VHH binders against Putative glutamine amidotransferase MTH_191. Designs and how they scored, part 31

Target 1, 304 residues: Putative glutamine amidotransferase MTH_191, of Methanothermobacter thermautotrophicus (o26293)
Amino acid sequence: CGIAGVVYKDGKLHSVGADMTRMLHALQHRGPDSAGFAIYGGLGLEENDYLLNIEVKDKPGLLDMVKETVELVSPIGSDEVIPSVENHIIYRCRITLESFSQLKPLIMDIDSIDDVIVLNGSHSFEMIKDVGSVLEIADRYDTWSKKGTHAIGHTRFSTESIVDRYHAHPFQSYIIPDITVVHNGQITNYWKIREPLERKGHIFETNNDTECIVHYVADKLASGYSLEEALEQSVKDMDGPFSYIVGTPQGVGIAKDQLGLRPGVMAENDEVFAVASEEVSLREVMDTSEVEQISPGEVRVYEI
Below, E stands for the ipSAE of ESMFold2; O stands for the ipSAE of OpenDDE; V2 stands for 0.75 times the mean of E and O plus 0.25 times the DockQ between their complexes.

## First folded at step 13 (VHH; framework vhh_vobarilizumab_d1)

Design i3 (from h2 with Q107Y; at its last look DockQ between E and O 0.01; V2 from the best seeds 0.00; counts 0 for: pae E 15.6 > 2, placed apart)
Fold by OpenDDE, look of step 13:
Structure i3 (fold): chain B 304 residues (1-304), chain A 119 residues (1-119)
Amino acid sequence: as target 1 above (304 residues)
Amino acid sequence: EVQLVESGGGLVQPGGSLRLSCAASGFTFSSYAMAWYRQAPGKGRELVAGISSGGNTDYADSVKGRFTISRDNAKNTLYLQMNSLRPEDTAVYYCVARIWTHSGYSYYWGQGTLVTVSS
């Protein structure tokens, strides 16, 4: 898997969609598989508004059922249908909730509909996950034109067990708003990490270790840890080969396992902070002379 | 046990008005979204109106401007004010609660109340 992140330090809107597309394309060494984006800062939603991304099988009446389900909780302010592959559409709708705590229950309710899967709900970022090459997905979703302050992204390799939109990265946690993770690796002590989180009441939807990571980080942040502290603690607690990048409304962070078994590089200048699994990705937004290898067990964070 | 009991249905002439009530018990009424559904003879069930826990409302296009959904949390009661009734509004009307449980949302349905619009 290839992972990447980019932050513009000035906190202004930039062409991060295009940047991330180029970064991920540089990491894509194989044919079409899957790719995903979390683009922060450019969505521009009002307070208590959320954007839902929903995979819907293209069959008569199903989309209406989805809309009816949503409307029981919240009126739909705006919506769009994005054609996708394999007889599926991506339905996006803007909703207003009274509280963040209502989001997860609504998502679960929608998920209960056959042939419907909620990909995510977000306030501060736009999620793009689909099957295909990075460039195909970018064209399909017009990712090239997406603006933001920062973004993270992922391109999947065939070594992963499930290739679909739902299991594509980024993963999101709903413990706190708008936390995402892209991951390259494996958590070998997965159960040891998951069980304490479940005891705290956190709900897991999959057995994917990337979900475990995002919940872990979100839990630490909810408990008062800084992003850097949360990542540092994760490196201590988690075993196995891994490198992962976190997105928050404030910035991006990368963590590398204690033995450095998965690759991670970083570059920054006065304008941009960038991280990736490979240097070629960073070259899309940085000069190569500025690239640094992230040391085993090291974390790097930049928050705007 | 969740209980929903509808009342207020009956025979009314076209252009008339009815007010349906739903008495809810067995759950924290104020915390959950409620809805009215209807089923006409020979047709499937359809959403008429929904209301969130906080009072946000949504209506089917066919009833928009004519029907009003509301709730009284102190009385654990859901209402549907139906004005300018039409023959096509003839149906059994159901009160529905969507309650979150540990396994997700559960839908609870009342027994229904018949509304007949006829001259």
Scores: ipSAE 0.000, ipTM 0.216, lowest interface PAE 11.6, mean pLDDT 91
Fold by ESMFold2, look of step 13:
Structure i3 (fold): chain B 304 residues (1-304), chain A 119 residues (1-119)
Amino acid sequence: as target 1 above (304 residues)
Amino acid sequence: EVQLVESGGGLVQPGGSLRLSCAASGFTFSSYAMAWYRQAPGKGRELVAGISSGGNTDYADSVKGRFTISRDNAKNTLYLQMNSLRPEDTAVYYCVARIWTHSGYSYYWGQGTLVTVSS
């Protein structure tokens, strides 16, 4: 598995979709797997608008049920259907909500429909995740053309019986708006981390430890921690070999466990900050001179 | 469909040992993380121990060093070895799986097995 992140310091739109596609492709050393992108800053939605991203089995009448459920809460603005593999479509629609607090309940209502899974809902970033190679996904979604201020991404090969679009990184939390995580490694005490979050009423949709990370970070942010403080505490609380990148509307954060067993490199110049599991990926977006290894226990935050 | 059946509970003296078992069926056991929870009289359910599909373990502070969670994927069985038992370990112990499906996920709980630690 490989993770990558890129941030343009000037806060302007750049071809981060192309950047992340090249970075993830460089990390892809195994057969068919999954890949995912969170591309921030380019979605361009009005203040109260959200983009829903929904996996729907290709069955007569099912998409109409999804639309009817959405329309109980919001008229549907622009929408599109993207054909995907395994007899599914990806339905995307723009909606308007009175507040962020309406988003998760709507997602749960849509999720209650058999053969329908909401992949995400968001305001400030576009989530692209699917099964297949990086280049197959890039063609399917045209990642090459996507613009933004920063992006995070992940590639993975399947070693589990449940690996599909929903299980692909990034994972998102809805405790606060637009928090995403990509992760490499293992959280060996994840039940200990997960159980208190579930007791607070936070809903877990999977048994993946990456979901545990994103809810942990979002919960700390909701409790008043800075991003840096949340990441520093995660390194103290979480056991096992891990590296992760968190995306927020303002930037990215990076954390590595205190044993430092997973590879990771980063670099920075006047224009760009970049991080990747391997140097070959990093070189896709900048000169590789002045490359740093991510140190054991290191936390780094870059906010625009 | 999904079934979790605990066994091995009973009455034991302080300082004694018990081994709990959970027989699982109706799903691909080796693909999912499993856990033990317990509920003492008058209290809420609490996590005791968890184990990932790959065998990585985690423990509540109150049982660390005394309890060992393990799994046998060939027998579809989850275990909890409980040593150095204390009266405060008295509880109903539950085997738990959270199984993700295409439509979301469900918690699957066993019926529970009672462990009583008393002189």
Scores: ipSAE 0.000, ipTM 0.198, lowest interface PAE 15.6, mean pLDDT 85
ESMFold2 (binder alone), look of step 13: mean pLDDT 87; pTM 0.873

Design i4 (from h2 with Q107T; at its last look DockQ between E and O 0.95; V2 from the best seeds 0.00; counts 0 for: pae E 2.6 > 2)
Fold by ESMFold2, look of step 13:
Structure i4 (fold): chain B 304 residues (1-304), chain A 119 residues (1-119)
Amino acid sequence: as target 1 above (304 residues)
Amino acid sequence: EVQLVESGGGLVQPGGSLRLSCAASGFTFSSYAMAWYRQAPGKGRELVAGISSGGNTDYADSVKGRFTISRDNAKNTLYLQMNSLRPEDTAVYYCVARIWTHSGYSTYWGQGTLVTVSS
């Protein structure tokens, strides 16, 4: 499994989709896999618009039912159907909401339809995640053409459990807008992290420890922490071997557990900050002799 | 024109109590996360306590159980009740407002109020 991130320092649109595709491909060599991307800064949506990203089983009438459900809340702006594997399509549509607080309730309404799963809804980033190799997914979604200011991504080798699109990274929290996490490893005390969040009334959809990470970070941000402070506290509170990258509208953050058991490297030049599980991935987006290992317990934040 | 004005600092003996207040204006107070930070002489600023717009609280380990953050949205005021004060609590305390949107964070700082815990 591998994670990667890239940030362009000037805050302008760059070919981050192509960059992330090359970075993830360098981490992935064989086997049936999954891959995921969060590509920030390039959607260009109007202020109260959101992009819904919906997995729909490919059967007659179901997509129409999804559209009808969405249209109870918002007219559909532009939309797109992307054929995928395992008898599914990915339906993407632009909607308009009066406030961010309406997004999660709408997602939950759409999720109530059998054979339909909302993968995400967002304003400032595009979520792309699916089953398949990095190159298959890149061709399916045309990640090569996607522009943005920064991106994070993940690849998984599916040797352990059933891989589906929803449980692929990135994971997103709706506690605050547009926060995502990709993660390598595990949180061995995740019940102790999760329980306080549930007592605050935060809803968990899965038992996945990556969901635990993204909700934890989002909750700290919602409680007045800076990103760096949230990540620093996470390293103190969370046990087990992990490394993760968080994406926000402003940039990325990286954290590694206190034992330092998961690999990670980073580098920076005048134009780009990059992080990856392995150096070969990092070198897809920059040439430098100054590659740093991420130290045990280290937190690093790059915000545009 | 975000304005954050702290008050209530002063000299107290160890074991004493103090309540800090922060009057906020120039923004919709109820929509922002609020926090108290402190800066001891010669040290960096550190988070003390935070409170979300919905009232959920979080505390630094060093103050948990002794300090209580609260907000009064009707009065646009943030509070920090400080009990069982110790000499290591001596610092300038800052009121902080944060808002996150699809565009990222904005952070606003008050001017600070000095708390000195000494005999």
Scores: ipSAE 0.474, ipTM 0.803, lowest interface PAE 2.6, mean pLDDT 89
Fold by OpenDDE, look of step 13:
Structure i4 (fold): chain B 304 residues (1-304), chain A 119 residues (1-119)
Amino acid sequence: as target 1 above (304 residues)
Amino acid sequence: EVQLVESGGGLVQPGGSLRLSCAASGFTFSSYAMAWYRQAPGKGRELVAGISSGGNTDYADSVKGRFTISRDNAKNTLYLQMNSLRPEDTAVYYCVARIWTHSGYSTYWGQGTLVTVSS
């Protein structure tokens, strides 16, 4: 797997969709995979508005059922259908909720529909997850034109796990608003990490260790940790080979396991902070002379 | 304006107990996470304990089993019960609010209260 993140320090809108596409493409060395993006700062949603991304099997009446289910909780302000592969469509709709706490229950209701999977709901970032090459996905969703302040991304190789949209990165937690994670590696003490989170009332939807990471970080943040502190603590508590990048509405952070078993590099100048699995990814947004190797057990964070 | 005012610090003997309080105002206290930090002489600030809006708690390993963080939402007050105090617990203790929104988070710090553990 390849992971990448980029932050523009000035807090203005930039072509981060194009940047992340190039960064991820540089990491893609194999055939058709899956890829995903979290692009922050460019949606421009009103307060209490959320964007839902829903995978729907392309069969008669199913999309209508999805819409009806959503409308029980919230009117649909706008929507679009994006054609995808394997007889599936991606339905996007803008909704309004009274509180953030209503989002997860709605998602669960929609997920209860057969052949329907909610990929995510967000306010401050756009989620793009699909099957195919980075370039195919970029063309399908027009990621080239997407603006934002910062983004994280992932490209998944077919040999690692099930290749589908639902299990594609980024993963999102709904413990706090708009936190995402992309991950390269494995958490070997997964259950040791998961069980305490479940005891705190956090609901897991999968057995994917990336979901565990995003919930872990979200829980720490929800308990008063800074982003840097949460990542540092994760390096202490989590075992195994891993490198992961977290996205928040304010920036990006990367964490590397204590032994440095998964790659992580960083580059920074006056304009851009970037992190990735490999240097070639960083070359897409800055000069190679600026690249640094992240040390084992080290975390790097930039918040606008 | 967000305000955090710590109280309860002082001199205590090793093995003693102390209870810190933090009065919060200027925001919806019950909706956000709160934490205690401390800074010992010559050291950096470190998280001591945190509590979520829902009441979930987390502790630094150095204070686990000895310190208890709690909150009274009706009084907009954060507490830190410190038992079995040690000389290494000597520090300025800070009350911290972490206010999360869809645009990010803001961190607010109190002025701090000094805790000295000495025989």
Scores: ipSAE 0.678, ipTM 0.879, lowest interface PAE 0.8, mean pLDDT 94
ESMFold2 (binder alone), look of step 13: mean pLDDT 87; pTM 0.868

Design i5 (from h2 with S103K; at its last look DockQ between E and O 0.88; V2 from the best seeds 0.00; counts 0 for: pae E 2.6 > 2)
Fold by OpenDDE, look of step 13:
Parts: sequence; C-alpha cells; structure tokens
Structure i5 (fold): chain B 304 residues (1-304), chain A 119 residues (1-119)
Amino acid sequence: as target 1 above (304 residues)
Amino acid sequence: EVQLVESGGGLVQPGGSLRLSCAASGFTFSSYAMAWYRQAPGKGRELVAGISSGGNTDYADSVKGRFTISRDNAKNTLYLQMNSLRPEDTAVYYCVARIWTHKGYSQYWGQGTLVTVSS
C-alpha cells in the first residue's frame, strides 16, 4: 500500500485535497482497491459539533432508522447522502454533543444497526474512505475542492486485507480528539502491544494492526507524550516491517521501523512539509532535489 | 495564568528515596494529562513518567519499577515517588501539563527542581 502526508507550514487553507489526491494517485500502481483521506483544518465546524460518516446499505427504511438513532442523542443539524458503489450510500450528518466522551457511545449505538457501519466521527478533519481508484473516489467526494492546512492519505492493494470502507485507512482513535493513522506494514508483536492498551480500558473494534497503532499513539499522547516522543517510543516497542503516518489537528508525523523494512521519504521547503512511501508521491508537491530518505528507526514530525 | 511549581528535590544517597510534588493552578487540573520530565547535565530533556486525566500511567524504561507517578485532583497536585535512586537519576525534574483538544494540544512547564544522587 501507499501512504502520504502533507502540511502547509503557514497554517492557512490550501488545496490539500487536490494535493493528497495527486500524491496518492502517484502511489497507485494497481487497479482500483480502496483509498482514504483525512483532511485537516478546512471543515469549519462549531464548537461541540461533529461530522459523522456512516456507511448504510441502500434498502428501504434503513437510513431513517439511522437518523432516528442519532436523534435520540443529538439533533441533526445538516446532512447529505453520497451515492457509492455496491448498493451502499455514505450518510453524513452534523451533530452537536455536550462532550467528546459522548461520541464513542453514539458510534457504538449506530454500529449496532444491521447493515450500518460508522466510518468515523470527527471535528477537526474530514474523513473520506471508499472503494475504488483514487481518482474515482476524489470525483465521488469532490476531494479536489477540499481545503485544509494538512492531510494524510492511503491507497490500498487487494493483497493486504479486506477491501472495504470500514477497513480502509485512515484509522481513527477516540481516546483523544481527531487523531488518525495511515499504515504500510505489519506489527508482528501485535498482541503484546494491544493487551496493555486493553488493560487501560481502551476498546478495540477490529483485529487490524493499524487500529492498534492509532490507539497506541493516542494513549501515549493522552499520557503526556509529545507527538514526536510517542512515535519514537512506538518504534522501540513495535516489531515488524512498518511505516505509518499520523495526523493530528496540529500536524503530521511519520515513523519507520528499526530495520527500515518499509519505505519512507520526506521533503520540505519554506512552505510545505511532505512525507510518503515513495518519492514519486512527493514530486507532486515538492521538487525532487529536496527529497530525503528517512533512516531506519527514524521519525519526522511537523506541527504548525 | 497557568502555574506549575515543583518541590521536593534535593541531595540523596544512592538507594535513597525522594518524593517530588507539583502544585498546579490556573487551570482545571483534573482535565489535563500530567507528566514529569528530567534533564541531566549535558543531556537532552526526557520523559520520565506520564499520567492521563483518567489516571492511566506510563513510565520510561529507565525508571520503571522504581518511580511512581500519581495525582490528587482535590489538591491540584502531581507527585513523583522516586525509590532506589541512582546517580544517573541526577537531573532537574520538570512538571508538565498537557491537554489535547480538537485544536491540538497546549503545554505548560514548571521551573524545575534539582535532584542530586551522590554518595
């Protein structure tokens, strides 16, 4: 799979949706599988507002059931239906909660409905995950027009895991607000990493090692670590071939395994910080002469 | 204004114990993750221990089993119990408050307290 991240250093709104689309398209060497985006800084939600993304099977009455379930907890301020593939729709709705801690329980309630899957709930970023090529997804969701300060993205190949929206990257943790991860690789000591997190009370929804990574990082941040420190510690604790990129409301970070078994490159100038699994991705937003190889075991972070 | 004031530092012999305190004010203490950092002479800053707002703890490998981080929300105070102290634990210890929101995080540092472990 391919991963990418981009940050505009000035903290202003830029065409990061278009940038990430180009970066991911450059990484897509095979046919359509899945792709995902986390676009930060451009959503513009009011305080205590959240955007839910919900996969709903296209059958009569099901969407109404979803809406009714949401309305038990929060009024729906605005909503939209995005047509998708395979007899599914993506329902997006804006809700208001009294606290961040209410988000996960609501998501769990919605997930209990048959043929319904909550893809995510967020405040500071827009999640786009779907089946298809990067360009098809970009057109479907109008990713080209999305503005933001920074973004991360992923394109998946069919050989890696289940190809569906729910298992597509990015993964989000709800331990802390608006943290996401895109991942290329495998955590070989998965259970060694997961079990301590579960003992701390963190709830896993899948057995995907990418979920483990995002919970790990979120837990470290929640315990007082900086982003850089959290990533550095992950490189020490996690085994296997991996490269992953983290998105936060403040920026992007990349971590590479100790042996450098998965690729990672970086480039930056006065305007942009960019990371990716391959140089061709960086070329979409940077000059090639500025590209650096990330060393084994190294992390790179840029926060606005 | 956020204030963090460390205390409890001093000179101790190897194998000895110290308890550091951090008095916090100017913010809702119970809502923040707290951490202890240290900086030894000629070395960089390193995380020693962290505690979430919910009470989950984490430790650097170098201090695991010897140090205990805790908090009293009623007193707005962070603690670091340091047992079996070693010369390599000699450093200025800093109290840090860190909160994550939808806007990212804010960080605040105390002035530090010196811990010297020497025979």
Scores: ipSAE 0.591, ipTM 0.837, lowest interface PAE 1.0, mean pLDDT 93
Fold by ESMFold2, look of step 13:
Structure i5 (fold): chain B 304 residues (1-304), chain A 119 residues (1-119)
Amino acid sequence: as target 1 above (304 residues)
Amino acid sequence: EVQLVESGGGLVQPGGSLRLSCAASGFTFSSYAMAWYRQAPGKGRELVAGISSGGNTDYADSVKGRFTISRDNAKNTLYLQMNSLRPEDTAVYYCVARIWTHKGYSQYWGQGTLVTVSS
């Protein structure tokens, strides 16, 4: 797997969708089975608005059922249908909620419809994830045109485990708003990390260790930790070969296990901070004259 | 206007106990995560303990088993019970309120209360 992140230091809109597309494509060593993006800062929603991102099987009447379910909670603002592969569409709609706490219950109601899967709901970032190559997904969603302040992304190789749109990275937690994770590796003490989170009442929807990471970080933030402190604690608590990038509305964070077994590089100039699994990816968005290896056990946070 | 006012600091002998309080006003206390930080002279601030809006707690390794964070949402008050105090616990202790939003953290800091552990 390949992961990447890019942050523009001035906090203004830049072509981060194009940047991330080039960065992920450079990580492609063979045809990947999936790719995903979280693009922050450019979604431009009004306060209390959210974008729902829903996979719907392309059959008569099903989209209407989805819309009816949404409309029990909120009128639908703008919406869009994006054709995808495997006889599915991606339905996106903008809604208004009284508070963030209404989001997850609505997602659960929509998920209860057969042949419908909510990929995410968010306010400050756009989630794009699908099956296919980076360039196929870029064409399908026009990632080249997407603007923002920062982005993270992931590409999965064809030799990896079962893929579908929901299990593609990024993963999102709803413990707090708008936090995402992309990840390489595995957490070998997964049960030790997961069980305390479940005892606090957090619900896991998969057995994916990336979901475990995003819930862990979100839980620490909900308990008053700073992002850097949450990441530092994760390196102490989690075992196994891992490297991950967390996306937040303020920027990105990077963490690498104490053994440092997964590759990772980062670089920074006056305009941009970037991180990637491989140097060739960094070179798509900045001068690589001062590339740093991410050290074993290192955490790094870049906030704008 | 948001205010966080710490109290309960003072001089204590090693092995002794203190209870810090933080009175909060000017915001919806029950919606915020709360934390205690400390700063020894000439050092950076470090997290001591945190408590979520729902009452879930976490502690720095150096204080686990000795300190207890708690909150009383009806009184808008955060507490830190400090037992088995050691000289290395000497610091200014700060009350911090944090809430994560779609814009990231919003946070407020108190002015601090001094704890000195010596004979």
Scores: ipSAE 0.459, ipTM 0.801, lowest interface PAE 2.6, mean pLDDT 89
ESMFold2 (binder alone), look of step 13: mean pLDDT 87; pTM 0.869

Design i6 (from h2 with N56D; at its last look DockQ between E and O 0.91; V2 from the best seeds 0.00; counts 0 for: pae E 2.6 > 2)
Fold by ESMFold2, look of step 13:
Formats: C-alpha cells, sequence, structure tokens
Structure i6 (fold): chain B 304 residues (1-304), chain A 119 residues (1-119)
C-alpha cells in the first residue's frame, strides 16, 4: 500500500485534488484494487450542513429508499449520482443536522438498508474512495478539479486480499468531527488497542486495523490530548510496522512505528508540506533536494 | 470571555498531597474535554491527565496511580488530586479546555498555579 499527504501553508484553496491524484498515481507499481482521498477545506458547506457519501446498488427502488430514510431526519439539499463499477452508484447529498451527534445514528440507519453502505458523512472534507485504478477513480469523480487546503490519500496494490469501497482508505471516526486516517503497514496488537475502545462503547464496523488507528487517535483527542500527543502515545501503544497520516480540518499528522521498517519521506518548501511512502510521489508536488526520511518513532504535525 | 482559573498550588514536602482546582466560565463546560498540563523550570509543557466530556480519563505514565483527574459539571470545575508528590512534580500546572468541532478544535489555557515539592 501507498500513502500520501499534501498541505498548503497559506491556508487558501489550491488544486490539492490534482496534487493527490498525481501523488497516488506515482505510487502504483502494478494494477491497484482501490484508491481513496480525503480533500479538506473546499466543500464550503453552511455551518450545520453535512455531505453524505453513500454506495447504493443500482437496482429499482433502492435509491428512493435511501432518500426516504435520509428525509426522516433532514430535507435533502443538493445531491448527485455518480455511476461506479460492479453495478453500483455513489449517491451524495447535502443534509442539515441540529448537531454533530445526529450524524452517526443517521449513518447507522442508512447502513441498515440491504445493499447500501454509507462511505462517510462529513462537513469540512470530501471523501472519495472506490475500487479501480487511481486514474479510473480520478476520471469517475473528477479529482483533478477538486480544491482544498490539504489532502491525504491511499492506494492499495494488487494482492490476494479482497477490497471493497468501504474498506478502502481513508477510514473515518465519528468520535470527533472530520478525522481521517490513511495507513501503510500492520498493527500487530490491534486487539489490545481495540478492546478498551469497545469497552468505552465505541462501535467498530470492521476488523481493519486502520479503523482501530482512527478511533484510537480520535478517542485521545476527545480525552484532552493534542494531536501531537495522541500520535506520540499511539507510537508507544501500537506494535508492528506502520506509517500513517491523519487528516483533520486544521491539517495533518504523521506517525511511524519505533522500528521504522515501512518507507516514508517528507519535504517542504515555502508553499507546501508533503509526505509520501516514496520519493517519486513526493516529487509530483515539489522539486527539492532536501527530502527527509521519516525516522523510526517519529511524529510530525502540520497545521494551517 | 472564556476564563480558566487554577488554584490550590503551593509548597509541599515530598510524599505530600495537594488538590488543584480549575474554575471555568464563559463556555459550556460539560461539552469540553479538560486536561491538566505542567511545565517544569526550563522544560516544555507536558500533559499530566485528561478527561473527556463523558468522564473517561487518561494519565501520563509518570503520574498514573498517584494523580486523579475529575470534573464536577454542576460546578464547572476541574480537579487534580495529587498524592505521593515527588520533587520532579515541581511545575506550573495549567488547566486546559478543548473541543473538537467540524471546523477544527478550539482550546483555552489558564494562567497556571505553581506547585513546589521540596524539603
Amino acid sequence: as target 1 above (304 residues)
Amino acid sequence: EVQLVESGGGLVQPGGSLRLSCAASGFTFSSYAMAWYRQAPGKGRELVAGISSGGDTDYADSVKGRFTISRDNAKNTLYLQMNSLRPEDTAVYYCVARIWTHSGYSQYWGQGTLVTVSS
């Protein structure tokens, strides 16, 4: 797997969708089975609005059931249907909620519909994840035109593993608003990390160790940690070879395990901070001789 | 205006106890995560303990088992019970409030209260 992140230091809208598309495409070594993006800062939603991002099997009546379920909670604002592969569509709609706490319960209600999976709901970032190559997904969603202040992304190489849209990165937690993670590697003690979170009543939708990471970080933030402190504690608590990038509305954070066996590089200039699994990806968004290897156990936070 | 006012600091002998308080005003206290930080002379600030809006707690390894964070939402007050104090606990202790929103997070810091652990 390959991960990447880009942050524009001036906090203004830039072509981060195009940047991330080039960065992820550069990480492909053979046919990938999925790719994903979290693109922050460009949605421009009103204060209490959210964008739902829903995978719906393309069959008669099913989209209408989804809309009816949403409309029990919120009128649907703007919406969009994006055709996808394997006889599915991606339905996206703007909704208005009284508070963030209504979002996850609504997602769970929609998820209860057979052949429907909510990929995410968010306020400050757009999630794009699907099966296929980076360029196929870029064409399907027009990632080239997406603007934002920062983005993170992931692409998965072909393996014996089966990947669907929901299990593609990024993963999101709803413990706090709009936090995402992309991850390369393994958390070999993930059950020990997961068990305390479940005991607190946090609900896991998958057995994926990346979901464990995003819930862990979100839980620490909800318990009063700063982002840097949450990431530092994760490196102490989590075993295994890993590198991950967390996205928040204010920026990104990076963490690498104590052994540092997974690749990762970063660099910055006057305009941009970038991080990627491989230097070839990093160089898609900057041309510099000063590329840093991410050190074993290193944590970095870049906020706008 | 948001205010966090720490109190309860002072001079204590090694092995002694102190209870710090933080009075909060100007925001909805029960919605915020709260934390205690400390800054020893010549050192950076470090997290001591945190408590979520729902009451879940976490502690730095150096204080676990000796310090207890708690909150009283009816009184808008955060507490730190500090037992078995050691000279290395000497620091200015800060009350911090944090909330994560869909726009990012906001945080507020108190002015601090000095704890000195010395013979």
Scores: ipSAE 0.476, ipTM 0.803, lowest interface PAE 2.6, mean pLDDT 89
Fold by OpenDDE, look of step 13:
Structure i6 (fold): chain B 304 residues (1-304), chain A 119 residues (1-119)
Amino acid sequence: as target 1 above (304 residues)
Amino acid sequence: EVQLVESGGGLVQPGGSLRLSCAASGFTFSSYAMAWYRQAPGKGRELVAGISSGGDTDYADSVKGRFTISRDNAKNTLYLQMNSLRPEDTAVYYCVARIWTHSGYSQYWGQGTLVTVSS
């Protein structure tokens, strides 16, 4: 797996969709893959508005059922259908909720529909997850034109696990608003990390390590930790080979396991902060002479 | 304007107890996470304890089992009960508010209160 993140320090809109596409493409190998993006700062949604991404099997009446379910809770302001592969469509709709706490229950209701999976709901970033090459996905979703302040992304090889949209990175937690993670590795003490979170009432939808990481980080942030502190604590608490990148509305952070078993590099200049699994990814947005190896157990964070 | 005012600091003997308070104003106290930080002489600031809006708590390993963070939402007050104090606990203690939104987070700091543990 390959992971990448990029932040423009000036807080203005840039072509981060194109940047992340190039960064991820540099990490991609041959074969059936999945890829995912979290692009922050470019959606421009009104207060209390959210964007839902929903995978729907392409069968008669199913999309209508999805819409009806959504409309029980919120009117649909705008929507679009994106054709995808394997007899599925991606339905996107803009909704308005009274509070952030209503989002997870709505998602659960929609998920209860057969052949329907909610990929995410967000306010400050656009989620793109799909099956295919990075370039195919970029063309399908027009990621090249997506603007933002910062983004994270992931490429997944078919040998790693099940290749589908639902299990594709990034993963989002709904403990706090608009927190995402992309991950390269394995948490060997997974249950030790998960059980305390479940006792706190956090609901896990999968057994994926990445979901555990995003909930862990979100929980720490919700408990008063800074992003840097949350990442540092994760390095202490989590075992195994891992490197992961976090996205927040304010920036990006990367954490590397204590032994440095998974790769992580960084580069920055006056304009851009970038992190990735490999140097070749950073070359897409920055001069190679500026690349730094992230040390074992080290975290790096940039917040606008 | 957000204001955080710490109190309760002072001189205490090793093994003693102290209770810190933080009076909060200028925001909806019950909706946001709060934390205690400390800064010892010559050292950086470190997180001591955190508490979520829902009352979930977390502690630094160095104070776990000895310190208790709590909150009274009706009084807009954060507390830190410190038991079995040690000389290494000597520091300025700060109250911190962490306000998370869809646009990120803002943090606010109090002026701090000095805790000195010495025989």
Scores: ipSAE 0.391, ipTM 0.746, lowest interface PAE 1.6, mean pLDDT 93
ESMFold2 (binder alone), look of step 13: mean pLDDT 86; pTM 0.860

